# Ledger of designs, part 3: miniprotein binders against BTB/POZ domain-containing protein 19 (BTBD19)

Target 1, 291 residues: BTB/POZ domain-containing protein 19 (BTBD19), of Homo sapiens (Human) (c9jj37)
Amino acid sequence: MEPLGLVVHGKAEPFSAALRSLVNNPRYSDVCFVVGQERQEVFAHRCLLACRCNFFQRLLGTEPGPGVPSPVVLSTVPTEAFLAVLEFLYTNSVKLYRHSVLEVLTAAVEYGLEELRELCLQFVVKVLDVDLVCEALQVAVTFGLGQLQERCVAFIEAHSQEALRTRGFLELSAAALLPLLRSDKLCVDEAELVRAARSWARVGAAVLERPVAEVAAPVVKELRLALLAPAELSALEEQNRQEPLIPVEQIVEAWKCHALRRGDEARGAPCRRRRGTLPREHHRFLDLSFK

## First folded at step 11 (miniprotein)

Design M3 (from S15 with K2Y E47Y)
Fold by ESMFold2-Fast, scan of step 11:
Structure M3 (fold): chain B 291 residues (1-291), chain A 81 residues (1-81)
Amino acid sequence: as target 1 above (291 residues)
Amino acid sequence: SYIVFIRIWAWRHSPERIIRYAWEEAREYAEEGYEVWIFIYGGTEEYLRRIFEALKELLEKAGLKVRIEIKDGTIWIEARE
């Protein structure tokens, strides 16, 4: 039997530090990136990028052309996020911050860096808060990151009132908003949820250059109008005349629940309570429909 | 040649605006000798395919050599003169 080969390693820190010194260092660099709105020059090394990342291997090729290296322009990538990607490729380690991690995660997905993606996901989950969670949910929905989506939805369910008042909430896509509106665990009253949906639709209408009602159309069916008291439905109906948001037919179905003193689930009228639903007198009659 | 990468979030703009912006960027930078890479994220496969078809016709009519791929909810556009 031949002696077994053993893999032995030198000290990690000196090796890592030496390679880290090459990040954005023009010494020995053979490619220049122009990154972000600030147009920051970032120097890099083709061999390190190409051997560590298939995206850069394809982009940069295997043979440098004769002549002056041309810059690669990454105008929509923040400089801090790109530098984090480079640090990871050079050293297999990266320093992550709450304020930039979603952009680093986006770049990791874009460049096919599975290990960096996983590290970013672990970090995002640990630093989730009211201000970050809706932006994290949007990234999760956009890239099909199911575990992050579930963690963000659970956080919003536990902190619903605060989360619905954030800018991040107003900027959610309809696809990202739908899981929230379908949740029985949302800790908000339906009247507040209707107001939040209207604010969301107004912001979306301005951004997408579409009418408020058209932007709201994919999500309004999830609003449980039967939970609203008669006075609240009357107020909603008046507001809907001034700024259309919800089809008139949906409001009519809610009124029918009051008139019949029961929910009409067989007709697709949603009347199920959420965790945050405040008690109303007519809820007694809706509950009786199920006993 | 110079290379430029543009990232677009599909749900943040109307389809008409996405098509116009992508076409103008590809045309302008390609005329200056850049290779243009445009990444359009989000949307359903049907939505992205509509944008793909419109952009392919416009970019080819402008005389650009174009490679477009739809993968994992993303449109990848590579355009050069």
Scores: ipSAE 0.380, ipTM 0.750, lowest interface PAE 3.2, mean pLDDT 83

Design M31 (from S15 with Y29F Y34F)
Fold by ESMFold2-Fast, scan of step 11:
Structure M31 (fold): chain B 291 residues (1-291), chain A 81 residues (1-81)
Amino acid sequence: as target 1 above (291 residues)
Amino acid sequence: SKIVFIRIWAWRHSPERIIRYAWEEAREFAEEGFEVWIFIYGGTEEELRRIFEALKELLEKAGLKVRIEIKDGTIWIEARE
């Protein structure tokens, strides 16, 4: 007895290799992209792009002729990342690298390539390290990638001191920094966190062309100044006078905790320990000191 | 027709610098016959509204045909002559 019909498959590897050979190949190409700051020409095939990606379908249309855009300039996309996108569209497979995956992820989000986005997310989580994690956190916050955000925050909680010293940390937006400063699991002492916040605000002030205090304003309320010893608070007041970072009122609230010899959860004054908080004499007077 | 897509990260620059950069890019490419698409990602609602209002005024004053929209925390700009 013969069946009504059978789906039989050829070998995947030769099929994929043949299509991969068309990536950035002028043979039968009908669209030219100019990619990156270097303005590299990249040749592509409208039928492959359009049937695989709704963004390119809308961009390139269904009919050949003078209505097809040429060239298409992608001046802000790195050439390596764009070529990775083309490889995926042509072969349904892609080779991902630590140094370029965040740019490929960004392109996948921009072009609505959900499967490529998920593959990039899985790869980022596997190769997450001290140098990559803050940049990955920024991408996650920018595009609302909640699961990646949670994984990056957890990594930074476990590797706090190293992560806070990276260039990626210094370049975080206030929105991306806030979840870190709200974390009780952050394994860093508050004195070190205040220094890290000041460095972050200095870099931000230079980039945004705004005063240090203005850049820091959205995040400084999360600093738990009551955890600092009297000598550390005095030093902070002197530094604050020379380079304003924290409202004077916030430092005053921390001094009240010392004067009253108790944890003071007065409005807007967090006083809770973090996982990395080093013991200080006055901590015995805080509400959480005996828990 | 020619087309260009430009990505801007709002959190990396002051609103004034973003406005200037986006304006200059849109004008220069449109003058060369390009249809210009600019995507401004991130930023606070207040910052995006300010950038939106300034760019709309500047691009219209330059005589460009402009579509500008804020969608899901991103400013989408389409400009052409």
Scores: ipSAE 0.597, ipTM 0.863, lowest interface PAE 1.5, mean pLDDT 86

Design M32 (from S15 with Y41W)
Fold by ESMFold2-Fast, scan of step 11:
Structure M32 (fold): chain B 291 residues (1-291), chain A 81 residues (1-81)
Amino acid sequence: as target 1 above (291 residues)
Amino acid sequence: SKIVFIRIWAWRHSPERIIRYAWEEAREYAEEGYEVWIFIWGGTEEELRRIFEALKELLEKAGLKVRIEIKDGTIWIEARE
């Protein structure tokens, strides 16, 4: 038998259009945000923000009065990203763009907007490319977004040489770079990877105002120096004297593998081949396959 | 009341620069009557603890009422006069 009460719906678009007209509209507004570096005023409605978002509910309160914050300054949030958040809260829909989606995702995580977060994640994986993937990886690592991290790592594994040459790669945190350096599927030769790590450490050193070796310290142990030919190790050793990157002891361990013609002293991962590893004569003496 | 929210990416700056920036922003906004909320994302545990200790000391010496919490790789700072 049919229930006595039935839920019926009006058309979604006219309803959404009416609410969209209130976004950044001073009519009926009761809170003003000052957003971005440009200090853009953005007008909003406490009832809509609080009903749709627990973060804003706690921030703005449920009752009018002198305790309600105004203005609310969001100097580090891009205006475009904040307006996208408001559009979603008011209409339950949002237009996402490649150039701003990571900032909208960041705001969704910060404000606890789980559905918007999921929509942004779905969009990011659809528009993932060589230029975006390292920035997306950084966001994934920062916020513990495991599935996005896996998708970004897999993309970089498939497009390794191109991805390692991007500005996004150079701007990765050590924590975000570490999963890449641990990957056996990384399709790049170890000599190229060492050069990429040095470039990464140079950029980090300039930004963090620390020596190159200190910036590299958390990640250099993942470089598989035993895979390098004698001439490559000799060149690395000379470069390391001019610009320290890798502990001398790590280079010495690689030379021991060559001198002893054995990989049985290997400490696990440092002697394993990657997908992009080019064959070298000495590789015949090393157990480079993982168990 | 007036509130300001400041987001800082920990991997983009040295701990010293983060401490200086956060302290200067918190002090300046608090002097203008703002309640200051700072969120620092993406630092190592060691970096975050160093930032926590330095900011707590500096902000309290400046006469601000400060609540600082480290959780899930993030520092939350609430500062007001």
Scores: ipSAE 0.505, ipTM 0.815, lowest interface PAE 1.9, mean pLDDT 85

Design M33 (from S15 with Y41F T44D)
Fold by ESMFold2-Fast, scan of step 11:
Structure M33 (fold): chain B 291 residues (1-291), chain A 81 residues (1-81)
Amino acid sequence: as target 1 above (291 residues)
Amino acid sequence: SKIVFIRIWAWRHSPERIIRYAWEEAREYAEEGYEVWIFIFGGDEEELRRIFEALKELLEKAGLKVRIEIKDGTIWIEARE
């Protein structure tokens, strides 16, 4: 005889509440984490961590060993983000906030928590704004999160001028900045984009301890200098002499487009208008189409 | 045993700075009897490879048992006595 069973459920809320009460509770705890810059102690339970998360199973092992509780130091994980991870592992639910969601997403990817990662992605997309979008783009590019990357790029395309002035923009990697500079849909004039790229390269140069021109090298090829008027190109050359950013050869190619009055035939990409490109007299001999 | 997990964001630092910071942190914690796990996250594949080789050499010369894993955009290092 094949037994036929019916799955029945108790009330979810009391069950979740009971388990939530164990988060950062020394009662029955057998591991202590020291997290964040403030070195906050966080108490946890090895069995719950190990059965819910392969990362913790590997990190903690099956036996506590001598000296339980043994401290586990996570100095670079913010306390709030770590507590959110524990809440999810204990209750299969979590409260997400705009100010911490990117760190929770980062921890979810780091610890291999697929469901938490998806919940964080859904939340980030809903709360995306000018101040968050560049930081979200960096996380998306870093982890290969294609859908989030697309949503962030689209948001920046629609809110280009504001987004380019954020701290998050200045902190973008070259890999994250590159898709933006390749976009025909940026609602920003090329003169402003060149200024934004210089500011970005200055911040990167200070952080990476490398020359401004070296930091900018992977991305400057995407700047469409042929869109700049003669006076703007002249000013750029002077700035480039004081603080090298763009290869002299690239500026020469822009002047060549002016002199030869041809851009679309010889240089499609460097002469192609963006959605935010302001009209200039010489644009009449460039590609007529906006993309 | 005591464990420390060190997370470093590669894309925001020069390779030389990452190597120095990771090695100094790992050395200090290992001297105190910790098993050290290092997670280096993000960055260029070639730069991550350079960081990987340099840290492996430094940690092995310090007499630590080293386990290192590279996964797209990340480096995992386990170092212990």
Scores: ipSAE 0.269, ipTM 0.685, lowest interface PAE 3.9, mean pLDDT 82

Design M34 (from S15 with Y41R T44S)
Fold by ESMFold2-Fast, scan of step 11:
Structure M34 (fold): chain B 291 residues (1-291), chain A 81 residues (1-81)
Amino acid sequence: as target 1 above (291 residues)
Amino acid sequence: SKIVFIRIWAWRHSPERIIRYAWEEAREYAEEGYEVWIFIRGGSEEELRRIFEALKELLEKAGLKVRIEIKDGTIWIEARE
């Protein structure tokens, strides 16, 4: 007969606290990271990193090398986020904050920390607000986090006017902006959406050092110009002459819908109604169904 | 060994600027004896493919030992002398 064994446990908190004391502590450290723009030194322990994280296991290997180990430079990770990752690896717990959670989530995804990733996702969903949602959408699109993407899009659909005025909106990639511009559920009128797209393209043009029209090219076809009244189209044409944003041909197609009093030339996207679309007299000649 | 890890968000820069930045950083750090790891994320599939092809050629021509792959919308580069 196999002898009976009984697993007994010590108190979890003192054990966790002891390991937490080793985070960024040079005592017994055998690796030094230089982290963030400020080039902050962060001391760590190879055995703890390697046994808890396959990314660090591969990065650090089993031997530090022939001499005193040179530092590992992580110039693009914020120090606060890296320290949060270390806390999690050492203690299996972490304190998450709204201001840093997206960078902790990014690090968790990059380092393959599945459980930390899930904890960050749960926290982000709970603290989603107008100021955070566009930045969260960008992270979701960048890493293919489908459930977070759906939650962020739904939040923006419900809070469209407020979300479109945030800095996070202006900093969205074209890939992250496209799902929003394709949404029939946006609670925003097309005239306001055109103005938001222009503001977005202006910021992108400054960052990418490219013309406004070039930055807007991947997304501008999603703007439903046939929904705009004649006076609004006329104003858009004048503004487009001063600051090119939309191909002239796209504006011409919208005028064609008005002239023919039919939506045939603006099939689907160019005349499809959004939840926030304000009624205009000419809309009775267009197919305003959702798609 | 010395290691440097660089993350580049492709959507924030033109492909030409990303290629130049990644090439210059990889070269400078590798010349100082670093093993260079670069992750480029968040661009269109077309842009990432273009960046991948240009960087592979440039890094190999520099005489660096390079491992480069594109997976899940990310370009992974490992370079050393």
Scores: ipSAE 0.213, ipTM 0.662, lowest interface PAE 4.8, mean pLDDT 84

Design M35 (from S15 with W9F E45L)
Fold by ESMFold2-Fast, scan of step 11:
Structure M35 (fold): chain B 291 residues (1-291), chain A 81 residues (1-81)
Amino acid sequence: as target 1 above (291 residues)
Amino acid sequence: SKIVFIRIFAWRHSPERIIRYAWEEAREYAEEGYEVWIFIYGGTLEELRRIFEALKELLEKAGLKVRIEIKDGTIWIEARE
């Protein structure tokens, strides 16, 4: 026999307000975080963190030692993002902003906060714009957030020319750039895409301390050079002599497509049109397939 | 116990820079009595393997008690004296 019971509730507002007042409040605090480059002290309560978050349960792990608890340093987390995480853990609610949501999302993934992660994902999708989308794509690829990746790729497909000119684009990893370069739906011409890839590789070469060609190596095979007109291939070949970006063999395969009047994907000469591909005379002779 | 948690994004820096940064931070904080947790996110499997091998060697050679693991595209490091 299962006993009959009735669940009754107190007022939500006073309860939530009381817990919110404890966020970054030294009253009854038993752990101090030192957060961000500015080394901001943030006061918290171990029992609330540990019962709400398995990451903090494991991180904080043991009962407080004799005397004052030792600090926890989170030097690489922005203070604003950490405070947002604490607000969520204490109150089950958080105020999200466009300028900080990707850092809050990163922290939610890092700390295993599945509900906060989902709330951040919903917010990011609503506020996606040209300036945010490449940074959001990078976060999605880094943490395997497949649905966000699809939404970011779709946004970039629709706003390709603008997105390719952003700092976020130039800072994409090769892994994040690959899905874009594999897309038939990019609304950008291949000549412009080659220029964008070169700019991307130049920025990457400086920050990764590697040659331009080496940085570009994982992605350049996706460039559809057979779509370029003879004059454009000649110009690319000359640029490639001054600043190597693309293997000479790949350019040679594109020239073979012109000579044979047909595309040859099997020899590494991709000829498939993209949504933004501008017509060229030789396109009549390539195996161009795009729905 | 004192704890420091360090997040590194592998695509933002060369493997050499990541190794240097992680090694310097782990050594300095461990010397100050911290338990050091380093999480390196992203990067290719080849790059992560290179970073893993170099850091494991450097941290062990320095006499630090270290746990280091590659899991799901992430390097997890725990180092202390």
Scores: ipSAE 0.587, ipTM 0.848, lowest interface PAE 1.4, mean pLDDT 85

Design M36 (from S15 with W9M E46W)
Fold by ESMFold2-Fast, scan of step 11:
Structure M36 (fold): chain B 291 residues (1-291), chain A 81 residues (1-81)
Amino acid sequence: as target 1 above (291 residues)
Amino acid sequence: SKIVFIRIMAWRHSPERIIRYAWEEAREYAEEGYEVWIFIYGGTEWELRRIFEALKELLEKAGLKVRIEIKDGTIWIEARE
C-alpha cells in the first residue's frame, strides 16, 4: 500500500517574508504595545505571541478583548530590542547588531525565549570587545548565564587595564565585580586595581546615594594590599583618610605582612600575586610564604 | 484590560529608591485601570526580601489586589484594583 508518511517542507523564505510583513502592522492586529521612553506604538497579534512565547501567553491572557485592543505599556524596554523580539517570534529569524544585542538578550531571557537567547549569546561572544565586555558580564551575572560569564571574565583577564577604564566597569554590580577581584589571572598591578576599585565605588556611591566605604564593603577584602610596597601602602593610608574606602584593620594586616616578612592568610590578607603584578622587593618574602 | 510591565534592575538603585519608584508607578497605573506587572532583578537575597515585604505592605494597604512572588532571584509582582 502507501508508504509510511513523509514530512515535506515548502520554501522557508516566502513563508518568513509573509509573516515578517505582519510585524508592527495594524492589519489583523489585536494588541498594541507602547514601548520605550519614546512611547512608540507597536502593533502585534496575540495568537502569534501566545503560541510562540509562554510569557506573552500568560501576560495577554486568552480572553477576546473589547473591539479596540487595549495598550500594553513596556516603558523600560528599548523599541529596537522589542521589534527584534517580534521579528524572531514571527519569522524565527532576527538581525542582531552590536549596539542592541545585550537588550535583545535581556528580553529573550525575560520572556523565556531559549533559542533567541542562544543566538544572542553566540553573537555577543563573536563581537566581544573592551567596550562591551563589562556590560555583557553584568547581564551574565544578573541572569545566571554561566558560559557568557566565563567568556567575559576570560576576556577581561586578557585585557584588564583597558577594561577597567570603561564606563561599563564603573557600572558593574558588586556581584559582577567580585569574580574579577578574585582572579589570579588579571593582567593588572594591585596599585592600579585599588585605584580602579576606588573609582568604581565613587561612581556607585553617587548612584546609590551611599558612602563610598559602604558601597566598597562587599568587595574590598579581595584587594591584595600585602602586594603593595611600603610607600604605596603609606599613600593608600593617606588617601583613605581623605576618602574612606578600605577598613583601617585591612591596611594594618598588610603592614603586618611587611613586618613579619611573610603572608598571613589566617588574618584575611591574601598575598598571592596576579598575572599583572609588578615585581617589588618584598615580594620574595611573600612568595616564600605560599606554595 | 490595560497592562503595564515595569522592569527594575536592583543593583542600579538603593532598596529605598526601588520601593519608592515601584510603589509610585504601581499606584498611579492601577488607579488608571491598569494591571501592573513589576519584575525586580539582580538584588541580593537580603535586599530582595526587604523590597518584597515593603512593597507587599504598601500595595495591600493601598487596597490593591496584589500577587507577589520571589522566584530564582527575582521579585514578580502583579497588582490591580
Scores: ipSAE 0.559, ipTM 0.847, lowest interface PAE 1.9, mean pLDDT 85

Design M39 (from S15 with R7K E78D)
Fold by ESMFold2-Fast, scan of step 11:
Structure M39 (fold): chain B 291 residues (1-291), chain A 81 residues (1-81)
Amino acid sequence: as target 1 above (291 residues)
Amino acid sequence: SKIVFIKIWAWRHSPERIIRYAWEEAREYAEEGYEVWIFIYGGTEEELRRIFEALKELLEKAGLKVRIEIKDGTIWIDARE
């Protein structure tokens, strides 16, 4: 039978352009957001936000009825990221930039915008670099974005030395740092990794207002001290005396490996090499087969 | 009908500082008649419970007309009657 009706579509671009003109337009607006540290006013439309986003439906519908006053203060989201969210809600399209995509991704997760989240994830993976990757890893770990976490870890494994020197690395949570310290594929020597962990713990100690050793406690067990030469262990002991980072017991276990000349006598201290591990004379004893 | 939305990243602050920051912001805006929504990210369930209990005590002692709950890593405060 011949159909009685047919859905037909107009041109998408003029339709989207018309709706885009409503973004941050005080004419016809019925809600005002005060956004970011700069407290920028951003004008929007309750019906469009609520229709497109369950978060805004809940936020703006808590007191149903016309004439409820604004503003809504969003002090911690950057204005640029919020405008990107509005662009997406109004037009179902968004222009993403490397410098702001992580904040747009964060907002998409917070507001439950699944499609915008996936678009941001695709973009982040394409633009990953040394400067972005640790910040991206932190976002992935914070929100349980497993695929992004795996891609970030793989990037850091390939660019370890450079990544460990970034501000983003120093700002990683212990939860985000742990997958890196557990990786056999890190292209960095253990002596350099110990120095990086100390720098990380120093920054964390200042931020969290806790002793360096306390901040480091969740992650230091992953440092493979048995890979360090005797001179390096002696230097670490002296540094540890001045600024406690690693439990004395963990350093003792590494010394036992040298004294006993057997990797299996490390007794829980990891002796497994990483991709970036530089050869040391005592490593020949760590390669003894398990019986 | 006035609303403030505050986002706090737990890994960047000690629990004590998060509690202080959240309480200061919540109190200021609640006293001005705002509905306050606080989202705390990156905290463990233990840390979030500790923050929730501390904020509840502080807000109750301040005599603010608020309802507070924790859901999906967020602390929601309704300052309205």
Scores: ipSAE 0.196, ipTM 0.618, lowest interface PAE 5.0, mean pLDDT 81

Design M40 (from S15 with R7M F39R)
Fold by ESMFold2-Fast, scan of step 11:
Structure M40 (fold): chain B 291 residues (1-291), chain A 81 residues (1-81)
Amino acid sequence: as target 1 above (291 residues)
Amino acid sequence: SKIVFIMIWAWRHSPERIIRYAWEEAREYAEEGYEVWIRIYGGTEEELRRIFEALKELLEKAGLKVRIEIKDGTIWIEARE
């Protein structure tokens, strides 16, 4: 049986183009936003924002008073990202760019825009590269975006050495760094990972105005020091005296593995080789599970 | 009314810097007649609790009407005169 009613559609392009023309257009505008650190004026339409977005419905929920409305200040969203949000609300479509998509994703999460969030997530996954992946991981961890987190971790596992040298890596929170340090699939040697962790902790210490060792404390236990050769442990111990990073007790436990020529003490502590672990003579008497 | 919306990612700053920034911004905008909406994301439960307690006390002492809550790893603040 054919239905008694049928939904038919006009052409999408002219309809979307007409509404897109209203984005940041003072014509018929009834709200002005002051956006970002640039304090850029952006003109919008309360009815379109409110009917498309529950956040703006609540933000703008009072009837406009008589006279010129005071602007709404959105101080922490970049202008480009806010304009992308408006384009989506007005037209149900948006042009996404690699350089701004994480800020658009952030705004979509903040404003409760489920569909825009999903579109941004799909785009981020497609454009992941060494320079973007750590920043994307941070956004995923911050907002609990589990699928994006898994995709970012997998990308970093495949491109470990390059990713660990990025600015985005140095700016990761401890919570975002932990999944990486727990990964057996990192294609990086433990000596290099220790150096990367120290660099990360130094940057964090400067930014957070806290001691290096305090910044490193939540993550340092994941470093697999038992994998390091005696000369490397000796060098680490010397550097640790000059700039504390790792508890002395953790270095002592690694030395016990060498002295006892067994992996029993290392099994409770991280001692499994990673995908990028370079072979060392003492590895033959440790119980190593990943080759 | 005038509204300002501020998002702060806690992991980027010490709790002391976040408290100072949020308090100063809320105070200054509220004095200009704004309703101030602040969201603080991330950080440990201990750090967020510390930020929550300090901001609640500071904003109330400034004579502001404050609604502040912590939920799902986020501090939500609404402040006004």
Scores: ipSAE 0.352, ipTM 0.746, lowest interface PAE 3.3, mean pLDDT 84

Design M41 (from S15 with F5L F39W)
Fold by ESMFold2-Fast, scan of step 11:
Structure M41 (fold): chain B 291 residues (1-291), chain A 81 residues (1-81)
Amino acid sequence: as target 1 above (291 residues)
Amino acid sequence: SKIVLIRIWAWRHSPERIIRYAWEEAREYAEEGYEVWIWIYGGTEEELRRIFEALKELLEKAGLKVRIEIKDGTIWIEARE
């Protein structure tokens, strides 16, 4: 029987501190990054970046330039987030902050840093609040981070009215907005949700330089207009004449619910109530269900 | 040895604006001797395909070598002189 060898470890803190001293240190550096809007110089070491990260190995190549650090411009990466990435690569540890974690997460995904990605995901779910959740949802949808997407949707379901009034909500892509509009657990009345969708579409129209109706087209089918009272539907129809948002035929389907007073005839239009749906007289004729 | 990496969020701009911005940035940096890498995130498959085709055509007409990689819905364009 062979004796089992023992692996013994030195203290992590002094080791990490020594390596951290190399971050943004021009001494021994062989690459210079120009980072962020500020064009801040950040000095680094090719061998350490390449051995820790396949993206940097590919980006930097195998040979340094002739005796001078080669400039690498990352103008669209916030300086604070890039420095956090370097701290992690050099020390296998990082300080995460609420205000910068989504940018660090974005960089971790971009650079293929799986462990840093997981650490950022754990941190984001612990610090979720009304102001952060929509931006976090956007990152989750953009990069296919399914578990973060579920956690963000659940948070928004629990804090719907507040979340829908944030700038982060107004800046959501159609793809990120869609899972919210499909949620039966959304604690908001449909009239308020229609107003929120219109505000979202207006902001998107300005940014994309397209008509409000075109921006809204991918998501409006999820709006449950059959839940609206006749007066609310009439007001929406009038507003739709001034600023088109919803196809006329979708409004017509909702009116059929009132004219026929039969829930089964409304099955061509979404009629499932949400957690925040306020009761209305005509709801007695609709198949109203939620999770 | 000079490299620039440009990140673009596709849902924040029209395809026309993205193409114009990416073309202008790639051209200016390439003229200064930079190897240019462009990452475009988000957007629909059709929007990304349209952007990709337009940028490839414009960059190749300018005499720049273009390498294109699609990763997880992201288009990576590498322009080289």
Scores: ipSAE 0.623, ipTM 0.844, lowest interface PAE 1.2, mean pLDDT 84

